# Designs tried in a protein design chat: VHH binders against Pleckstrin homology domain-containing family S member 1 (PLEKHS1). Part 12

Target 1, 116 residues: Pleckstrin homology domain-containing family S member 1 (PLEKHS1), of Homo sapiens (Human) (q5sxh7r14to129)
Amino acid sequence: EVCKQDYFIKSPPSQLFSSVTSWKKRFFILSKAGEKSFSLSYYKDHHHRGSIEIDQNSSVEVGISSQEKMQSVQKMFKCHPDEVMSIRTTNREYFLIGHDREKIKDWVSFMSSFRQ
Below, E stands for the ipSAE of ESMFold2; O stands for the ipSAE of OpenDDE; V2 stands for 0.75 times the mean of E and O plus 0.25 times the DockQ between their complexes.

## First folded at step 10 (VHH)

Design q44 (from q41 with S100T D107Y; framework vhh_7qbe_3; at its last look DockQ between E and O 0.04; V2 from the best seeds 0.00; counts 0 for: pae E 8.9 > 2, placed apart)
Fold by ESMFold2, look of step 10:
Structure q44 (fold): chain B 116 residues (1-116), chain A 122 residues (1-122)
Amino acid sequence: as target 1 above (116 residues)
Amino acid sequence: QLQLVESGGGLVQAGGSLRLSCTASGDTYSMGWFRQGPGKEREFVASISSSGGSTYYADSVKGRFTISRDNAKNTLYLQMNSLKSEDTAVYYCAASDYWTGFTLDSYEYDYWGKGTRVTVSS
């Protein structure tokens, strides 16, 4: 079932982190994938581009814990730390940038509370 | 570094079938198939999640191609049925070292094979 949906700027793979043009605006749909897991699908212009599988071993936080990376993102996008969400899966960390700190907090709180 | 080796390409008549394989030299996460036809840009064909539980196909191959994987053998497969002349291309295996779900975006894949040639004759 669909739980949440919104637009975010999605980080590229880490080797492309500093390439601003590699960060992509996507429409995200958060759906339940099981009792304690989510599928976070993303789209460009209504076309499905991929998904992120989020399970109990994943973590979701406001901001970016690496101060160096947070500073870089702030420089590239002129955003506040509260406008960024970090999703860490077993193999990768993803950064999603929004323009509304309350929306970021709402998404992080929802995903964190449900998965406890 | 991780190596990907494709095999199974060849010449086949329209309407025929081929099965491509891609063997990885180590553990992989998301994997996919891309192709490049004569005079064309490389395009997405199919992707499969790390577990094999989720798949996605380009519209042009949906219903005709099936992606699968055998993680015990570190091998990715593409079963291609009802082949058309438009399927003529070099097919590339791709793998991510971090992405656990499927993706259509080529830049999300860190490792690429050298390709296997598929030619579909009329």
Scores: ipSAE 0.006, ipTM 0.329, lowest interface PAE 8.9, mean pLDDT 85
Fold by OpenDDE, look of step 10:
Structure q44 (fold): chain B 116 residues (1-116), chain A 122 residues (1-122)
Amino acid sequence: as target 1 above (116 residues)
Amino acid sequence: QLQLVESGGGLVQAGGSLRLSCTASGDTYSMGWFRQGPGKEREFVASISSSGGSTYYADSVKGRFTISRDNAKNTLYLQMNSLKSEDTAVYYCAASDYWTGFTLDSYEYDYWGKGTRVTVSS
């Protein structure tokens, strides 16, 4: 079941965080995977590039909790904090930069509503 | 890969108005307008953030031009009022894959249209 889809700039692995060119614009499709879980797949030119599994052990929030990282992202991409979404999984943290504050809020709210 | 197509250019009398459009083949972040007049270098005109909530204008067009966008239509607009002869130029649409705010620097835009010619006669 497809729930949402949009473009985001996806953060790279942590060791490449400060590399602007390592952040990639991808098309994301959020699908319901279980009762309280989602699969967030991302694509480049219609090719599946990866997926983020979001479950009850994940955390999703607007912005970035680390002020240092948030400031870095703002500097790199000239974005507002509320245009960024953080997804923390058991093995990795993702930062997604969106087009619109309201869309980010909506995505975060939607994903959070099924995790409890 | 992203395609930008400008339209709306033409001949207009000084003091007149013209509305340019730029259609993108997909979603974009920051977008802007640049122009290149006869014998001049390409110059910044206006920029708009990804959400459309922030805009910036060159001093030469401030108060006369309005940049806007319709993200649902993947379209950028430039409403040009009170046109002057010095506004004569080829107008280029530009888009970014990275910046969500606005930017004045041409090198920060990743995609460019082929341009639409605006001629203001006096």
Scores: ipSAE 0.024, ipTM 0.424, lowest interface PAE 3.4, mean pLDDT 90
ESMFold2 (binder alone), look of step 10: mean pLDDT 84; pTM 0.862

Design q45 (from q41 with S54R S100T; framework vhh_7qbe_3; at its last look DockQ between E and O 0.02; V2 from the best seeds 0.00; counts 0 for: pae E 12.8 > 2, placed apart)
Fold by OpenDDE, look of step 10:
Structure q45 (fold): chain B 116 residues (1-116), chain A 122 residues (1-122)
Amino acid sequence: as target 1 above (116 residues)
Amino acid sequence: QLQLVESGGGLVQAGGSLRLSCTASGDTYSMGWFRQGPGKEREFVASISSSGGRTYYADSVKGRFTISRDNAKNTLYLQMNSLKSEDTAVYYCAASDYWTGFTLDSDEYDYWGKGTRVTVSS
């Protein structure tokens, strides 16, 4: 079941965080995977580039908790904190930069509503 | 690879209005308008954030020009009112692939249109 779709700029692995060119614009598809889980797949030119598995052990929030990282992202991409969402999984943290504050809020709210 | 196509340029009398459009072949983030008049360097006109919620204008066009966008149509607009002879220029659409806010620096835009000519007669 496809729930949402949109473009985001996806953060790279942590070691490449400060590399602007390592942040990639991708098309994301959020799909329901289980009762309380989602699969967030991202694509480039219709090619599947990866997926983020979101479950009850994951955390999703608007912005970036680390002020230092948030300031860095703002400097790199000239975005507001509320245009960014964080997805923390068991093995990696993702930062997705959107192009609409309300959409980010909606995405975060939607994903959080099924993880309680 | 992203294509930007401007339209809406033409001849207009001073004090008149004109609306430019820029259609992108795909989704973009920050977008803007630049212009280059005869014998002048290319200059910033207006910029708009990815969501359209933030705009910035050159002092020379503030209060007269309005930048807007329709993301559903991948289209950028520039409403130009109270046009002056000094506004005569080729107007270029620009788009960024990663900036989400606005930007005044032409170097921060990744894609450019071929331009549309605006001529304001006195």
Scores: ipSAE 0.018, ipTM 0.297, lowest interface PAE 6.0, mean pLDDT 89
Fold by ESMFold2, look of step 10:
Structure q45 (fold): chain B 116 residues (1-116), chain A 122 residues (1-122)
Amino acid sequence: as target 1 above (116 residues)
Amino acid sequence: QLQLVESGGGLVQAGGSLRLSCTASGDTYSMGWFRQGPGKEREFVASISSSGGRTYYADSVKGRFTISRDNAKNTLYLQMNSLKSEDTAVYYCAASDYWTGFTLDSDEYDYWGKGTRVTVSS
């Protein structure tokens, strides 16, 4: 059921977006939650901290569509847009920084292809 | 996804009292209050365990603020007494998604409200 797992830097709630210290490194485990959905659980020091539920109403993209937010992330982390993925759910938008363009593309392609 | 909505903020004179509420759209585990004052970083105010049996307070509010919860109503409260101008801030409700314990660290809470503004007039 586990499809992928790796570390990413996870965005904080939107109110804290510009606070670099509020972005946290987490271990992520991507699992099948149903035929067209995923559960993306994240951990700190092996302790479960939360989950991102990805379904057909969600979107997963390379980079950040907001130019203002993308520029802020590039300044904060010295990264390229294709080293970040955006996950928009019904309730929240998450940004995950991988610092590895091929890893980001692989994860986004995997989640996008499955949900088609 | 769990949703949190704060209410009860407003303008109050120094020495006065105010009670904040936070309603959750479902069951929660540990919950807490944080605040961000003008020109300051967000800071911990108080937290409470899922059962309500253990509470924690920042030193700056201990003895003046009381955190409580009503799990039947999925509601968290913060009673704020003896308010000072330094208490002026946006107050945020926070909740954990899973059993993690209770902590002072904001990154242990994955759900946050939009905040309610409290202004204490000198």
Scores: ipSAE 0.000, ipTM 0.139, lowest interface PAE 12.8, mean pLDDT 83
ESMFold2 (binder alone), look of step 10: mean pLDDT 85; pTM 0.875

## First folded at step 11 (VHH)

Design d1 (from c3 with Y56S; framework vhh_7yz9_2; at its last look DockQ between E and O 0.19; V2 from the best seeds 0.00; counts 0 for: pae E 5.5 > 2, placed apart)
Fold by OpenDDE, look of step 11:
Structure d1 (fold): chain B 116 residues (1-116), chain A 119 residues (1-119)
Amino acid sequence: as target 1 above (116 residues)
Amino acid sequence: QWQLVESGGGLVQAGGSLRLSCTASGFTFSKYVMGWYRQTAGNEREWVAFITYGGSTTYADSVKGRFTISRDNAKNTVYLQMNSLKPEDTAVYYCAAGTYEDEWSFDYWGQGTPVTVSS
């Protein structure tokens, strides 16, 4: 059931987007929930902090579509656009910052392959 | 033991108003983010509004301008003022309490209070 796991810096709710301290480093575990769905749970010191439900109505992509937001994230974290992953659910958008472009690409590709 | 108890639900006509309350016990209320969710039969629970310990509020787009979340720490109570209600607001509304880290993850849930908006 567990598919992938890694550390990412997770974005806060939209109202706190520009607050650097509101971005939290978490350990993520991606598990398959259904034929075309995943549960992405994140932890702090082995304590469950939350989950992102990803289904066919969600979108997953490398980078951030909004140029303004992407530039802001780059400025805050000194990261490359390809080191960021966007997960858009029905009610919220998440941005996960990694440190390896290939890993980000792999995560996005993997999740996208099951949601076609 | 912790407890969240919702109240204030009921039947109301479209365009009407309701005020939901949620009273908390068994944990330090002031250290928690409080939220309201709603759920209809056969659908997933969806978030409606959050209020942080500092009083910052967040709303789902579907309720912005109509709903207001507030809290009274002295009473360990969170409120949801619902104005201009629509039939699509019909659902069971749940109160939730979550940790201090602005992640909107909730550990405690109430049993829910039903809201029915007639056309």
Scores: ipSAE 0.019, ipTM 0.283, lowest interface PAE 5.4, mean pLDDT 89
Fold by ESMFold2, look of step 11:
Structure d1 (fold): chain B 116 residues (1-116), chain A 119 residues (1-119)
Amino acid sequence: as target 1 above (116 residues)
Amino acid sequence: QWQLVESGGGLVQAGGSLRLSCTASGFTFSKYVMGWYRQTAGNEREWVAFITYGGSTTYADSVKGRFTISRDNAKNTVYLQMNSLKPEDTAVYYCAAGTYEDEWSFDYWGQGTPVTVSS
């Protein structure tokens, strides 16, 4: 079941972090994948490009905990920390930049809800 | 059968320049992010630079402003122009090809070309 959907700017692999053009705007669809997991699929022009699997081993936070990385993102996109979410999985960290701090808070809270 | 062949390495005086080339065959070159890595004996491989299939470039902090990566899709070749070379740039330089589009995967590696920068 589709739970949430919206556009975000998605971070590239870490080696391309400093390349502004490597950050891509994608349409995200968040769906329940199981009782304690979500699938966050992303699309370019309605074509599926990949998925982020979020489970109990993952973490989702508002902002970026690394001050150096947060400052770089603020400079690149002229955004507030509350307009960014971090998703850390077992093998990768993703940063998603939105345009609405309340929306970021809502998404983070929702994706964290199964940790009870 | 795929192949990545580096060339252009050698001995150069500090402050000098070298231009590395890497020619690809056996795969559709224009669909790959091309990159350069370097390695000294006993150490893990260090990323140097990437260039996307669309021409966007990104560099390690240690080489920014001195190295320039470029590509010629008609010749299936990626280049690394290395200026203002320092002894710390001494390493074996490896060419790599990967796909980035929403998932990073390095599929192809060259065998390396040695670069020595004398003080």
Scores: ipSAE 0.021, ipTM 0.304, lowest interface PAE 5.5, mean pLDDT 86
ESMFold2 (binder alone), look of step 11: mean pLDDT 82; pTM 0.826

Design d2 (from c3 with K31S; framework vhh_7yz9_2; at its last look DockQ between E and O 0.56; V2 from the best seeds 0.00; counts 0 for: pae E 6.4 > 2)
Fold by OpenDDE, look of step 11:
Structure d2 (fold): chain B 116 residues (1-116), chain A 119 residues (1-119)
Amino acid sequence: as target 1 above (116 residues)
Amino acid sequence: QWQLVESGGGLVQAGGSLRLSCTASGFTFSSYVMGWYRQTAGNEREWVAFITYGGYTTYADSVKGRFTISRDNAKNTVYLQMNSLKPEDTAVYYCAAGTYEDEWSFDYWGQGTPVTVSS
């Protein structure tokens, strides 16, 4: 059931987007929930902090579509655009910052392939 | 059982000030993120201000520079100082408490205190 796991810096709710300290480094575990769905759970010191439900109505992509937001994230974290992935659910949008462009690409490709 | 009790609401003229209080019981206050929301009839509840465990504060754009949220852990109380009030600030104000800082999700809500700002 567990597919992938890694550390990412997770974006806060939209009202706190510009607050650097509101972005939290978490350990993520991607598990297959259904034929075309995943559950992305995140932890701090082995304590479960939340989950992102990814289904057919979600979108996953490398980078951030909004150039303004992408520039802000680059300024805050000094990261490459390809080191970020976006997960858009029906409830909210998440931005996850990694430190390896190939890993980000792999995560996005993996999740996209099973949802289509 | 847990409880959040708001107070301090009332009628005030435009440009005036009010200070809302919310007293908590039945849970470990210092372990909770506290927030204020407001709601008018027929509209969705909107966030006003948050304060974290460590005292970090954030505000809705509509109240920045006018409202101040603070907390006193010794009194299990969160406050909302509202200055330069406007008629559009008229609403029922709700106190909220949550443990999930990552998601800013709130588990406990007060019954609300009404604030009316007259022109």
Scores: ipSAE 0.043, ipTM 0.376, lowest interface PAE 3.3, mean pLDDT 90
Fold by ESMFold2, look of step 11:
Structure d2 (fold): chain B 116 residues (1-116), chain A 119 residues (1-119)
Amino acid sequence: as target 1 above (116 residues)
Amino acid sequence: QWQLVESGGGLVQAGGSLRLSCTASGFTFSSYVMGWYRQTAGNEREWVAFITYGGYTTYADSVKGRFTISRDNAKNTVYLQMNSLKPEDTAVYYCAAGTYEDEWSFDYWGQGTPVTVSS
């Protein structure tokens, strides 16, 4: 059921995007929820805080497609675009910042594999 | 028991100004994110502005440059200064208090204060 786990810095709701202190480090656990869906749960100090449901109506990409938002994140966190993934669901868009470009690519590729 | 009480709403002509106030009691005001929402009949509540504990402010695009949110922690009061008002700003305005961890959670809401902007 558990496919991947790692720490990422998670974006706040869009209203607080530019507030650097509103971005939070969380532990993420990616699990299969069905043949073409995942549940991405996240935790603070071993306590469950929320979940991101990834299905056919969502998208997962390396980087941030908005050039202005990507530039802002690069300035805030001094990161490379390939160290960020974007997850867009029907309800919200999430940005997750990692420490390893290869891990970001691996996570995005894995979560996108159900689209065939 | 907690309470949020809005005031300052009313009728104003387009181009005019109003200042809304919201006074809190029954919780530690300085520890909350304060916000304003508005609602017209038949529509969902629309976010207008937030002010965090630390004073960071953020606004909806439709009001940016015209509205200013502020807070006075000594008076347990949040304000919305509304300038250059337009007929489309007509709504019931709600004060809200909430927290942010991973998602917004608004625990407290006021009763609303109506604002009418006439042409």
Scores: ipSAE 0.016, ipTM 0.442, lowest interface PAE 6.4, mean pLDDT 87
ESMFold2 (binder alone), look of step 11: mean pLDDT 81; pTM 0.820

Design d3 (from c3 with A97R; framework vhh_7yz9_2; at its last look DockQ between E and O 0.37; V2 from the best seeds 0.00; counts 0 for: pae E 7.5 > 2)
Fold by OpenDDE, look of step 11:
Structure d3 (fold): chain B 116 residues (1-116), chain A 119 residues (1-119)
Amino acid sequence: as target 1 above (116 residues)
Amino acid sequence: QWQLVESGGGLVQAGGSLRLSCTASGFTFSKYVMGWYRQTAGNEREWVAFITYGGYTTYADSVKGRFTISRDNAKNTVYLQMNSLKPEDTAVYYCARGTYEDEWSFDYWGQGTPVTVSS
């Protein structure tokens, strides 16, 4: 079941966080996987490139909790903190940069509502 | 159909060097990020180094300055040159394939090659 879809700039692994060219624009499709879980798949030119599994052990929030990282992202992309969402899984933390604060808020709210 | 075959592991004295190789088959090697991980018994697998299809390299702090990752796309091979080896480098080393092109997830691994560094 497809729930949402949109473009985001996806962060690289933590060791490449400060490499602006390692951040990639991808098309994201959010699908409901279980009762309280989602699969967030991303694509380039209609080709599947990966998926983020979001469950009750994950956290989703607007912005970036680390002020240092948030400032870095703002400097790199000239974005507002509310245009960014964080997805923390057991294996990795993702930062997704959008271009609409309301859309980011909507995405975070939607995913959070099913996990609580 | 995908295959990653590591080689080059073995026993070496502290301060010595080893060169690991990983030969890939069954996929377009040049389109993938490649990496090395290592694991000891009872511990989680930890990343060591990776190299993009364009040749960008990065290393774990514990091996920076001592290890060098490289690749030969014509040979479908990724290498890990390990210098100034320490006993704490003892582990099974695994070759890893990232997802397609510039993606950063690693989802396919070799069988591993053991490295033992004696004092």
Scores: ipSAE 0.027, ipTM 0.307, lowest interface PAE 3.8, mean pLDDT 89
Fold by ESMFold2, look of step 11:
Structure d3 (fold): chain B 116 residues (1-116), chain A 119 residues (1-119)
Amino acid sequence: as target 1 above (116 residues)
Amino acid sequence: QWQLVESGGGLVQAGGSLRLSCTASGFTFSKYVMGWYRQTAGNEREWVAFITYGGYTTYADSVKGRFTISRDNAKNTVYLQMNSLKPEDTAVYYCARGTYEDEWSFDYWGQGTPVTVSS
């Protein structure tokens, strides 16, 4: 059922975007939730902290499309754009920071495979 | 046992100022993010401001430059200083406690304090 799992630094709600201490390292488990959907659950110390539901109305991209936000994240975390993925759902946008560009590409490609 | 007690609301003319206070009891105040929301009749509650336990503040665009959130952990109190008030600021203002670990959901609310700004 588990498709992928790894650690990422997760963005807070947009109101706290610029608060570096509000970005949290979480363990993520990606699972199939239906024929064309995923559930991306995240944890701290084995405690469930929340989930991101990804379906055909969602988007997943490498990097951050907003230039202002991407520059801020690069400055806060000293990372490259290819080390970040963006997940936009109906109600919220999430940014997940990894430190392996190939893993970010692989995760984005995998989660995007069910959009067609 | 757990309590958020709000004060400082009232009637004020446009351009005026009010300071809202919210005193907490029954939990370790200094470890929680605190916030202010407001609600007009027939609408969902609107976020106004957050303050983290480390003192970082953030504001809704509609109140930036006019409102200031602050906290006094020794008094278990969060404040909202509201300056240059406008009629559209008329609402019931709610103090809210965030969850302990910064996941930014709010799990406890005060009773609200009404603010009316007349033209």
Scores: ipSAE 0.013, ipTM 0.352, lowest interface PAE 7.5, mean pLDDT 84
ESMFold2 (binder alone), look of step 11: mean pLDDT 80; pTM 0.807

Design d4 (from c3 with G98A; framework vhh_7yz9_2; at its last look DockQ between E and O 0.11; V2 from the best seeds 0.00; counts 0 for: pae O 5.4 > 2, placed apart)
Fold by OpenDDE, look of step 11:
Parts: C-alpha cells; structure tokens; sequence
Structure d4 (fold): chain B 116 residues (1-116), chain A 119 residues (1-119)
C-alpha cells in the first residue's frame, strides 16, 4: 500500500506560518487508504509524528495559491514556487517544501490522478 | 476504541457565556495535547485554543481574553469556557487530541457541538 516516500519541510498550523523554526523537516510515506484516498504519514527519526488524510474533498497542487504566502515561503526558505506542494484538507492546509520540482510535480500528479 | 465526545453547545445571546466539555476514552488522556477548533459551513476549521501536557495554554487572537481552555486529567476531560460571546463565534466546535506539541496533526477528533450566538 506504500506508494511514495520522501523528505519534505512541513508547514506548521496557520497561526505559526511566519515562524521559520516551526517548519519541520519530516520523512513522509504516502499510502493508499481507499479507492480514491491516501494517508500521508510523517516521521522524525523513524518515529511517527502524524498523518494527513487526503480524500476527494481535499485539494493538491503545485505551489501556493496565495501570492502573499508564496512570497513569504520563498523568503524564508529560498525555494522556487514549483518546489512547494499544497495540500488542503477540511481541517487544515499543509505546505510541503521539497528540493526537486520534478518530484513535486510527480507527487501532485500521482495524488491527483487517484482522486479524480 | 478511542472516542472524543463534545457537549455544552447551544443557543445563547450575545454577551452570554457557555462552557463546552470534551470527554475522552480509549487512549491515555494525560499524554495528549488537547485543543478546540471551530468550523462554519463552507469554511475550513479554525484553531481556537490548545492546552499542553503541563497545562500551558494558547489562544487564537479572536478569542483571547474571552475564552479559557482547561483540563481535568482525572476525568479525561478538556473544557472551553466561553465568555462575552459574539455572533461571529457561531460555529460547530470540535475537540481534538494530539501527541506532539510541535506538529498539531491530531490523532483524534470529536463529532462537534454546535454553538449559536444571537444578536
């Protein structure tokens, strides 16, 4: 059921968005939970730290739709917009920063294809 | 099986008060950061308040000075005292539990309790 895995810098809750130290590098494992749903679990030093549930009500995209937030992330992490992935759930919006725009594109494409 | 059950919601006039409760079962309550969120139709859940293992509390700016979060580990219960309520506080309020303070990716969620504040 494991589909993909990689390291990303994970955004904190929205109230801590501007706190650079609140962004944490985690190891992510994407697993298929249902026919059109995924569980994205993240780890620190092999310890499970949490999971993001991705279903048909979620949105996944390359970059950040808010130009203001995108600019902030670029300033904080010196990254390209295409190196960032947004996951919007009912509960929360997540931003994951990678180091390879092709990998980001691949992750977004993969998750989007199964949700459609 | 784990469970979070909210209670205490209802209709109240502006300026009034409510106290929400969330009772936990099926997991070690004292090892979890407890929090409250609220959500209106068509919007994402909004963070309201958190209380850590040691009782440290933090609040959204919109509720500071009006809301108080507390916990009773002996009763496996987290509370949200809401004073000076405003119409904009109207929402479904959800209880949440997480094991890591810096992640706030919650392991458990309650079913929610509705709060309506009339003008």
Amino acid sequence: as target 1 above (116 residues)
Amino acid sequence: QWQLVESGGGLVQAGGSLRLSCTASGFTFSKYVMGWYRQTAGNEREWVAFITYGGYTTYADSVKGRFTISRDNAKNTVYLQMNSLKPEDTAVYYCAAATYEDEWSFDYWGQGTPVTVSS
Scores: ipSAE 0.020, ipTM 0.273, lowest interface PAE 5.4, mean pLDDT 88
Fold by ESMFold2, look of step 11:
Structure d4 (fold): chain B 116 residues (1-116), chain A 119 residues (1-119)
Amino acid sequence: as target 1 above (116 residues)
Amino acid sequence: QWQLVESGGGLVQAGGSLRLSCTASGFTFSKYVMGWYRQTAGNEREWVAFITYGGYTTYADSVKGRFTISRDNAKNTVYLQMNSLKPEDTAVYYCAAATYEDEWSFDYWGQGTPVTVSS
């Protein structure tokens, strides 16, 4: 079941973190994947490009906990920390940059509501 | 028909330098993030460095400050300047061409060029 959808700028793999041109705008669709899990799929021009599986082992936060990385993102994108969400999975950490703080807070709160 | 051809490997004393080259043909060089990996016997390949088409460089912690990656897009060539070499740098060095569209796709690998750093 589709729960939320919107555009975000998605971080590259960690090796390319500081390469601004390696950050990509994608359309994200958040869907229920199970009783306590979500699938966050992303698309370019309606073509599926990948998915982030969010479950009990994942974490979702507003901003970036590393102050060094947060400052870098603010410099690269001229954004407020509250315009970024961090998603840590077992395989990778993702940073998603949105257009407003209320959207980021809403998404993080929603995805965090299943964690108990 | 595509190729990645490494050269410049060899035997060098600790503290010395080597410059590796990798020349590409048969694909659009400007499309790729170019990189170097290395492998010792019995281990998986280890990432060393990447350089994007636009010239952004990034390095593994173990080589930062000692190795420099560069590319000459007009000659379809990527280089790895290796300074202050240590015996731990002994490995076969592989050139790789990768794209990033959300995940890495490693389309091309070279045959490898051996580097031996003697004490």
Scores: ipSAE 0.163, ipTM 0.575, lowest interface PAE 4.5, mean pLDDT 88
ESMFold2 (binder alone), look of step 11: mean pLDDT 81; pTM 0.823

